# Ledger of designs, part 39: miniprotein binders against q9ydz1

Target 1, 329 residues: q9ydz1
Amino acid sequence: MVQGLPGEFEDYLYRVIASLYRYAERLVVVDYPSSPTRRSIDLIVSLPGSRVVLIKAIYDASLISKKEVEELSAVANSLGVSAVIIAERMGREDLLTGVVYDRYGVNMVNLETFENFVSGREEVYVTRYKDIYTVSISSEKLREKRLEKGLSLGHLAYMLKTSRKSIYEYERGVMSPSVEKAEKLVDILGEEILEPIDILTSPRKPVSKRDFDKPEEALVGEKLLELGFKVSHAKRTVVDLVAGRSGEEGVGSRIMIVVKRSREGRERMMSRIMKGVKMGSILSSSLYAVVNREEKSLIKDIDYTKTIVKDVREFINDVSRGRVEENEE
Short names: E, the ipSAE of ESMFold2; O, the ipSAE of OpenDDE; V2, 0.75 times the mean of E and O plus 0.25 times the DockQ between their complexes.

## First folded at step 16 (miniprotein)

Design u5 (at its last look DockQ between E and O 0.73; V2 from the best seeds 0.74)
Fold by OpenDDE base, look of step 16:
Structure u5 (fold): chain B 329 residues (1-329), chain A 95 residues (1-95)
Amino acid sequence: as target 1 above (329 residues)
Amino acid sequence: SPEELEEAIERIWEAIRIVIRAFEREEQGRLEEAMEKYREAVRILEEVLKELEKVLPRIDSEEEREEVERVIEFLREAIELYLEFVEELEKQLGE
């Protein structure tokens, strides 16, 4: 019995897809693995301005594990792209429109907030971290407008019924005001102090953790690290490794790698490769399939898929020679 | 101890780096040197495996036990793979 996906998840993913098709230049659905609660990436979207984003879409964000969000963040960081979670609720709490939530270091918004942001209909200024709501303000504009009004730090602090230290911390960008304090700051200094939140902010650099998954993955990953790539292991998507390096000219090389698993049949590997090709097309990434020498003969028919099939030794030797085939699309 | 596990992990990564260097030697046609490096890597991993297998029964934490079990599984698979690399070179040198 294939335990049917709770209808709510499929329906919500389709709702997100249908919404994003109106704004996306390109959209790829990542339907692997089949279980959505074991999938770190649901969508890859290219937005105007060459902004690529990895999306996890889930109706209830309480069902997302820390490990899935960490993988989403790590993959996005290694590829030099953004990551976002789109969700309607967190357990019993509905996500508010116009609020950016933090979920394990990744921005999380409801679908309406994301639509408003991508369409340019509404800017977002409010962030929630845990139970604390803060408003995004420009530290520079705050100082500028304060000085234009002839207000000292102490005088503005008095008007807000706060400390001089708090105003100083706002102007340094080390603390954001509460909603109540931000409203008072806007009343005194004007709306020009507000700084819109870029929802598509790249995840903070995960410490590239060397992970022991497969021996072949460890070899490939270590070699790519030696070559100055950011590398991330992916256990909850189509590919097993992702790597990215910023080029001197700002053109970054992106690599995705599918490693054959010992218990993986040819058909399953081919399915992952074909899905990996779709991911690669939107990411401008080369796709490698790393297989055992004996299996290389079995996969020869993949040449038309733009997939580079190598054994682990050939892969390591080829990348060492600077033969990273950049798919210039 | 956590420190002993970290040291074991560092030794595993050293063995992995030795294998990467062995590939470079193999590419240079230095097959004997490559084979010796693969054997060195295997030896290091076998030593680490033996140490972890001795410690595993003494781990009271389920989380730590699962972590060590995952590393042991990796070590077994890595040893098998690196031995295959040795056997492939032995065949080439025997021909």
Scores: ipSAE 0.732, ipTM 0.929, lowest interface PAE 0.7, mean pLDDT 87
Fold by ESMFold2, look of step 16:
Structure u5 (fold): chain B 329 residues (1-329), chain A 95 residues (1-95)
Amino acid sequence: as target 1 above (329 residues)
Amino acid sequence: SPEELEEAIERIWEAIRIVIRAFEREEQGRLEEAMEKYREAVRILEEVLKELEKVLPRIDSEEEREEVERVIEFLREAIELYLEFVEELEKQLGE
C-alpha cells in the first residue's frame, strides 16, 4: 500500500541496504530517530576481515548537518571502527563513481563506488580536492620508477608539461597530481605508481570526551574516561553513550548505554533498547540500560538476557571491578 | 557571558567527579566519607545553579539563553539525583 511506505529518503536507504546485503557478513539497520536528516548512523555492516563500518546513507548529503557527521565520526572513533557516508549527491553536484569526497573529515562515496570497493571489483584512486580531482600515488613508487627509467625531475616535468617543483612535491607526498597529470605519469612510469585509497579508515576527528544530557549519563561517561575508555555521547542515534578501549588492531572492549532522554516515553525508550541490542551484537558489545527507580517501570518487560539493567551506582561499581570487560568475551 | 557559562560547566564536572569519589568510598564501606562527598557535590551544584539563575534574566541572546536554560535544567536534575544518594546513606547511617 502507498500509506506506510517509506518516503524518498527511506527508499534510498533501502536501496543501499539491498545492495550491501550481498557483501556484508552482518547488517544492522539503525533507523532511529525516524528522520533521516536528524540521525547520525543509518547502517552498521560487518565486512569480511572483521571490518565493522558505520554508515550514513542519504541521497543528498547537503541535507545532513555538521553535528550529525561529527557524531558519526566520534562514535566510530570511540568504538574503533570505520565510518563512511554513502550519497549520490552533494547539493547541486552529483557524486562521481570512483571518487572519494570529504564531509567534515569523513569519507563520502556513491553507492556504486562503495560496492566496487567492498566486493574487490575496483580499487579507488581519485579524491575530490577543493575544485579538482586528484589521484592517489605512492611517493616511493613514483621516485623508484622514475629512477629506473633514468629520468631526472626536470626531464619528467618536461614530459608532463609541468614544473620540476610539482614533480618534487609529488615525490614528497605534499601534492597529488590532477587526473590529467596522473594519466601521463602512468603512461610513462606504469600503473604501479598508483596507490589505492582505503575508504574505510577511521575518522580523524578527535573523540568527544565530555558532554551531558542526563546526570546519570554524565557520571557514567566521566567514570569510563577515567578508566581509559574513549567515550562519545550521542544524541542522534539509538544509544546515548558509547565507549571503547583502543588496541593495536582495534578496540578490545566496547560498551553501549541507553538512558532515558528528555520527553521520551516508554515506547521510544523500548524501541531504542531493542535496536541497541542489535547494534551491540554486530559490535560485540553489551548493551546497558542505566535507569533510576522511576525509569525501571518504563522497561519492566524487557528481555534481561539481552540487556543489562543497572542504576548508575551499580554500573560504576561493576565497571570499576572490571565486570563489564569480563562480559565482552 | 560565555566565560561565565564555561566556568560553571567546569564546576559542574568537578561535582560529577566528587560523586564518583563518593561511590568509591561507599564501595569500601566508608559511608560517612561518601556522605561528606555527596553533600560537597550538592553544595557546588546549588551554588552554580543560583549563579546561573541570577544571570539568566539579563541574557539578550536567544541562543545563549537557551544554552543556559539547558544547563540549569541539568543542574536541577543532578541535584535531585545526588540528594537521593544522600538520603539513602542517611537511612543506612541512622539505622
Scores: ipSAE 0.751, ipTM 0.937, lowest interface PAE 0.7, mean pLDDT 84
ESMFold2 (binder alone), look of step 16: mean pLDDT 87; pTM 0.868

Design u6 (at its last look DockQ between E and O 0.80; V2 from the best seeds 0.72)
Fold by ESMFold2, look of step 16:
Structure u6 (fold): chain B 329 residues (1-329), chain A 95 residues (1-95)
Amino acid sequence: as target 1 above (329 residues)
Amino acid sequence: SPEELEEAIERIWEAIRIVIRAFEREEQGRLEEAMEKYREAVRILEEVLKELEKVLPRIDSEEEREAVERIIEFLREAIELYLEFVEELEKQLGE
């Protein structure tokens, strides 16, 4: 059994990685901070169809804090990518295969469900809403099939032993039917009313959060916000700030920034820069290191083709002139 | 109180925006205007720092106290940084 202890976390994370190698085009392990219960992102994967997903992998999801999920959600939203939590249990409750759960606005599934979904082996139709299980239906197909059968809202409600209001709400997409009612609907109207869930959607309740870690970071973040970027300040991952900006056809630019943290030595900062470069490669973004003159000497051995080094004034002047958006590759 | 802390946070962000405006003035070669804006930002942050230091000993909640302590640390670092910007401009202007 996998527990909330550090060694047990690595065992489960390894199981997730081993599974995903078969399906991912690229996979980056985020091993910072070193403690699994203190980091918001464990993996970044690129799936076929250019789908990038930020993954939190933890055996018992009750051990992940709201702050970790909020950071995962905010980072995904700022970068314009998906987020998912992969877990086997939530406290005393085992996660069921084929069911999508919610954790602070982020989809949560067990590993088998994720494997079945990404492999194309099985679609997912069921979500857990509060203490009941509901089925995803197409509001348009529901209405279409009801009308084809010549059934009024009242007639269909009578057949299901439910209210007209419930049928109306299903057809408006305001509510999804329970599993038992969905089975009756399928018996009457056919399977065509079922709508697969895309578990790799963007977070539903993204949180934008300003933070007071470092003065340089605050300046950079505020300027990027002024320029129309979605910005997230991060404390529980390898980079300090992520920003993203959508383009006209949905393509855009992504910026990831490292700032030297308090009490951080050369080796730790270089490690974060190297890990940030790996994150940038899967996100098609270069890593920026915002440093002063003394800090530049700490990182003089890095590969400057992979990392852009600026002080805070240089960065803000460059971004004001639009130059940071031209350095993507 | 939560209302007092929220107002202090807004004043901090105002100072940060003032520094961004100072960078713009400096880029345009308007160094005296930039220096005035850096000094204005420092005055705002020093006022907020003093107010928070006065309130800190009376905070009972561990979570609120830790939040205020983090803000105080930020303020000290920001004031130090912005004063370095002022000193750099004073050197340039004295030439």
Scores: ipSAE 0.683, ipTM 0.915, lowest interface PAE 1.0, mean pLDDT 84
Fold by OpenDDE base, look of step 16:
Structure u6 (fold): chain B 329 residues (1-329), chain A 95 residues (1-95)
Amino acid sequence: as target 1 above (329 residues)
Amino acid sequence: SPEELEEAIERIWEAIRIVIRAFEREEQGRLEEAMEKYREAVRILEEVLKELEKVLPRIDSEEEREAVERIIEFLREAIELYLEFVEELEKQLGE
């Protein structure tokens, strides 16, 4: 039982926060659940250019589960925002500066790499997938520069001691060169063939998964899917559902939903709502609280939180009428 | 079989969609039609529940067993919730 010392996680999260405050327009700490190893999202950061990113910060990325990364990715995809993992190590291996790692389909970098990227100090070109390092190159620029030098695919392949097929695959963007081959390509064709990696890429796979968590969540989720929202369940953060839809005019509606749990006390639900409001403020998202009819009377005093309190029927009927209250900025 | 489980899941989602349509009927003041739809959804879920409960003891894979157990728990909670919707409408129609 490698009980990672509770202190190392908190200390690392604070280090990440302190770093990002220098570059962030807005920063929200998501301290729910209280256990770091059960939390899919630690930070939400707004960066210059209206780029919002969900951050999982963990010193040792070997401690993050596949399910947490999948949730992070799904939530980010549904909201139309980016996701990143910031970590210093993966088990016994330290993460290298200037390398983008893949962790279950989400980009993972060390704090220094992320700082360099967001500050514009250094561009990142190297990716690692499993044990393979590759360099990001522009397939278009590679072809352009090859042709400018009068080199055939076969001649360039000969110079690299590789196959004509490999060069053709690089120029199609279906394969990236190894570090060694990329160095030789840069030596021959120039640095202009390098393509900086955008660390803040949105997760590509829409994870609109129907899940069987709660009956109320299933009803809400299915209705939002019928209305053309991307929907994701969230089991490891403040909210239970997130939904997003791209508008015709590019203004996307974002919805976050807290569904009351049968075993959840009022105080715990209120705590989640208050934390959800903080998340909503940076995401430009409406926050709904779905409660039973009997409980609605008990929560009416929440009007000050900008939270829309509905029962499941009222929620479904309201969203069906197109009354998604867009948070007017 | 995996195919039978997929069919069971599709039937569960059909019942959920029936309940969503029942809310629309309730909003339109068609309370009797809404109540009938809730009862239909309950019936479908009870049938699926009964099928899954019969299959559960025969599942050798722990992962598959846990997945089916989670679906069974969901079904029980959903049936309870949809029966509450029926009872609420029965009270409104009896007043």
Scores: ipSAE 0.715, ipTM 0.924, lowest interface PAE 0.7, mean pLDDT 87
ESMFold2 (binder alone), look of step 16: mean pLDDT 86; pTM 0.861

Design u7 (at its last look DockQ between E and O 0.80; V2 from the best seeds 0.77)
Fold by OpenDDE base, look of step 16:
Structure u7 (fold): chain B 329 residues (1-329), chain A 95 residues (1-95)
Amino acid sequence: as target 1 above (329 residues)
Amino acid sequence: SPEELEEAIERIYEAIRIVIRAFEREEQGRLEEAMEKYREAVRIMEEVLKELEKVLPRIDSEEEREYVERVIEFLREAIELYLEFVEELEKQRGE
């Protein structure tokens, strides 16, 4: 296992940060855990149009575990935000500019592709899934332009040396053409058939195996589920739980929860709380700290954090009464 | 079997939901009913724990074994926590 030099990761993260500062309305660095290879989220970025994205930035995407990507996806899904991986390579393969890769159900692009997308300089049309490259086309525009040219499904299929079924599947959006077939379609029908890929798509709902971490987390999580929140456990970031609910009138309630760990010292918990507050500010999320009754007295005096300190019973009772304190901006 | 493990997990979540209902009873001042619900949840979790401890040596898959070990650890911690909730209420009743 080629342990990438510690410096390459930090240098790449700084390169990503320096790039994104030009386009971001807000940027938060998530420096927890300290080990980059154990962190699911490196950055949270607010982009123009109220688009918030969770970013995992790593030079070599082969070093990202499935569990980290699943957590990134789960957290983003629960909060109703997008997730993206920014990487330059995957093992021995360099990521191509202008290609969206799938990495465990999350979009992955190189930094240049992401910069081009967020700046509006270049649109992205090519997706790679496994070893297959496909081009994003508008099924509606494909049909429209085919009909404008007076071409039947069979005639267009003949021109592409493909089946009538393949053309019909493209026009239904159930299959995307290969690069070679898309080039021929563009040559025949024009570039207007291309459909730009939104890199900032919401991640697919992860098949969450029920993770059994802490009893307090399970109680909190189950109660939030009963209240209609999407809930995700997080093991590789600052917070232990995230929850989100879509409101009728737009901005749904977002909750992040830090649960005190049995072996966690006060200073470490405070560090997580402070970092969680920074995350909450960009996510418009309330931050709760769930602690034991004995510990509550020790943390309550910390009025400098926009953090609501509760024991597990108080938390469950308060949220049951609809007392989800939304952080008003 | 995977089905037996799923059933065990559902029973664990039933116990968790019972504890949530115990908090509602505690808030209503129904301390005896709350204690009874905590004890019920503990009982369910102890039953599941005993079942999982018996099955654990027979699991050939390392991934499944590690998962069941995590569930066993969770159950032990949860039982301890719920017993603490009972003890806290017993103290309040005696004061």
Scores: ipSAE 0.740, ipTM 0.932, lowest interface PAE 0.7, mean pLDDT 87
Fold by ESMFold2, look of step 16:
Structure u7 (fold): chain B 329 residues (1-329), chain A 95 residues (1-95)
Amino acid sequence: as target 1 above (329 residues)
Amino acid sequence: SPEELEEAIERIYEAIRIVIRAFEREEQGRLEEAMEKYREAVRIMEEVLKELEKVLPRIDSEEEREYVERVIEFLREAIELYLEFVEELEKQRGE
């Protein structure tokens, strides 16, 4: 049984979809590019409470490169949404249920862990940190419970067979205890010191060189940055540029753009536009196609009610006047 | 050097911002100012293009060489696009 081939990957992806269908308000499959190891996003789900999550679903996470994960992170960060990798294995290591792993700055969990978290059946407390498993502890509750028991840092350290400095660092949030130390802390101070992990975080945008492809895309991106958007350029998903800006109450506007790629024919561009419309719908954003005159003829039969078509000058002038912003608050 | 490449990239963004200002002048009907800005952006990108073409043979890293080659291709396409903007304005003016 070989994991990582398109057919084998589709089997795992379908298993993830079948599981998440029970909990998602909406679910969109992103199957572009066709190669699962060249694709940054496999699924987008909307969970109760208007939580949107970009998902990379792959049985063996060692088969996805840093470039794909960095794009997932950048896109999620710019759109102000969460990202997660769902996998069963990383190389020769099976992922444990109830444990959060890290892949290039993105949270990674097995399917059972994700399902238990989303359904509310189980909290997650354990992280794989470097080569050990650590437990998430509330610094404030740890100190509070220690003081309630009348224990000094030194006395608690003695009971755990650790240093006074370690206890101090736990209470300052600088260090998390190993599972062994955490079990002893819970025996002494109670389970109230445990702090659940929210696995659905918006990752940091990775530091990388600006990628250059089309001049029109660069003009659009630079203008959107000028207007205060977070902007990410993408090559491994259906859209070429995503942008997001916070609003007065924490949710602002989102813009998603398709530009014709080099050597891209009519059928491939139309396919990306159609898939981009679905991506935009779950994000409450219309899809914009930025094209020149000759490219308009290439997509002349497009459904203009679902996709806004502009040349670069028209787009930039319209966005300067606020005509392309999404009005969500 | 990595420092020279970063400076080249910043000059590319300077040129891109100048084109955005040219769009503003054009929308205001200030066509001569817009054309001057488009040509200024082209000059900057042509200078960067020449600098990167000189540096390219000295780059041993395959990854960095491929990146610089993509930047060079971008610059050629951008110069062509900006000159088309100038040509459109010249035609509008009756030339």
Scores: ipSAE 0.767, ipTM 0.937, lowest interface PAE 0.7, mean pLDDT 85
ESMFold2 (binder alone), look of step 16: mean pLDDT 86; pTM 0.855

## First folded at step 18 (miniprotein)

Design j1 (at its last look DockQ between E and O 0.78; V2 from the best seeds 0.72)
Fold by ESMFold2, look of step 18:
Structure j1 (fold): chain B 329 residues (1-329), chain A 95 residues (1-95)
Amino acid sequence: as target 1 above (329 residues)
Amino acid sequence: SPEELEEAIERIWEAIRIVLRAFEREEQGRLEEAMEKYREAVRILEEVLKELEKVLPRIDSEEEREEVEEVIEFLREAIELYLEFVEELEKQLGE
């Protein structure tokens, strides 16, 4: 069996798409860069309740690098959306249904687990950490139910055949019980102590960074940071820069930017713009194209209602005046 | 090298912010002030470029060499871009 061939990657991606088509309100395929093992995002879905999820879909997750996952996480955090990896395997280990794995700080589940979660068919309670499976427990409910039963930390530890320190750590949220211990806890205290895992939460690592990819990109990114946006510079997806800023009821605005490369021709730039428009549409943001003043004529046939074309100075001045936030409708 | 690269990066960000201030002056019609800020940013980047070019031969790690080389390429492109901003303003001021 040969792993990592383009056809095998497309087969699994199509399987994920076909499955999620049943549940997604909108679905956008991100096919740039062309190599599946070099891109950070394969799919963007909008789920009921205005939940947007960036998805990396790959049969064997050992084939994606830390750089790809870190970019996925950073982009999701800057945009105020969720990220998840959908995979069936990690090297020689098959992913179990109903278990959340971690890949460089991003939640990873198999397709069946994701389907069960988004459909509301089954909750997810189990996490794999290194070589052990643990169960998500509400620290507050655990303490509450233990006290209701009149059990000391020592009594409960005795019943579980574990240490008083372990019970103390469960109640402080420092440690999660193994599946075996959790089953005993549920037998004693009831299933109310279980806490479902929300696999669609936004990554919590700080992601706003200064980056030196391109001079124009650096200027744009620094200005957006000055204005209070979270900013991510991207190298492994269709856009070069994403930015987001919180509003009263969630994300207040999102900005997606393609920066023209020095030797990029008209056709290649137009292709990236078109793909970026699709990505932006599901994120409720227009695509901005940053080009040199002299090069604006290269892209005169762009539909300006979907893409905003500026040079660096124009972009910086417009965002400083708040004009970029009023491009909806 | 790690400390020297960190210091260089901080000076690069200083230059970038100076250019952002130049954009503000230019938008307000204060073209001579904008010109002075563009030139200051270029001077900073040229100093950093010279320093990193001296450091590059002393780096043994391939990973560190690649990182420094990327910063050097960025610097060259940024200096070229900022000099274009200066050239544009020189034309406006000579009018």
Scores: ipSAE 0.726, ipTM 0.928, lowest interface PAE 0.7, mean pLDDT 84
Fold by OpenDDE base, look of step 18:
Structure j1 (fold): chain B 329 residues (1-329), chain A 95 residues (1-95)
Amino acid sequence: as target 1 above (329 residues)
Amino acid sequence: SPEELEEAIERIWEAIRIVLRAFEREEQGRLEEAMEKYREAVRILEEVLKELEKVLPRIDSEEEREEVEEVIEFLREAIELYLEFVEELEKQLGE
């Protein structure tokens, strides 16, 4: 039990919400699970330019588990949206403004860096992976500007007190320079060699562990995989499965699925469905509630106009026939 | 062993895929074939369950024990669900 004081987490989340509300076209708070320290996604934000991002907000990023970050990444990847961690520190170290950190394959920034990025106030060029700071440089611009100056790889390497191989690796994009080397490159070649980091990158493909909690989830998940969807299981958010497929016409179908949990009461499932509908409103995704046949009668009386209630067979048959109702919002 | 658990998981996924084929058979009106597929899936899961239940007492790691217990719980729920699918078809064929 990492007893983060409940108050500090809530206060920081509210600070992040208050900040992002100024820049967001749409913002949904994901308040499930109720414990923030067991939640993979805290916010879904729509930014200008149709950019949707899943946000984990945590004051101390040392308290976020690998499993939470992997789930955040998996859900984002399956839906074809971005993921970011917003944090002020990592253990005893404060996160620097203007630095993009890697946390288990997801970009992590402090709130100020994120505000600067989304407002267009400042570009970000510095990355940190482990203990190594590097500067993002355009490999193409580096080569172009080097050639315009009439400098050979060897001459530029000599000026930087580095190897010819290092310059060649920079121009191939296989290695980024240290801050010290990047400063020297900018001094020689100009600032046009800098390449702004897009913080809102799609996370790397998580290895989808086929780890489903329920047999209904497993059936649904495997069928969606067979149909060419990216599928991710989510244990730490409102929905249990997320799926996405890139369409030929660029509008990818997004599906979120709530599967009734063992020992889950009707009220708790309804709460998850309502929260899932809120998530779906930003994600332009269909929300399915998959229930057993006996449970279907218990849920049908709920006029959630945006939720499709199916049993597992009906769901599988509907998706097999291409009857994924896309929410045309 | 980790290898035995991986093999068990692969067999579980085989059973899941068999059930998906059974749904296709039901949709085609081939109810008898669907029932046979569900029974095949159940048989596979029962075999895996029996194997895991034999291994469970030999696991010294608490973390590995919890993982195997989660798979056993999944197997029990899956067997129950697939047997319900058989019973539903038996009712339809008996009417």
Scores: ipSAE 0.671, ipTM 0.915, lowest interface PAE 0.7, mean pLDDT 86
ESMFold2 (binder alone), look of step 18: mean pLDDT 87; pTM 0.865

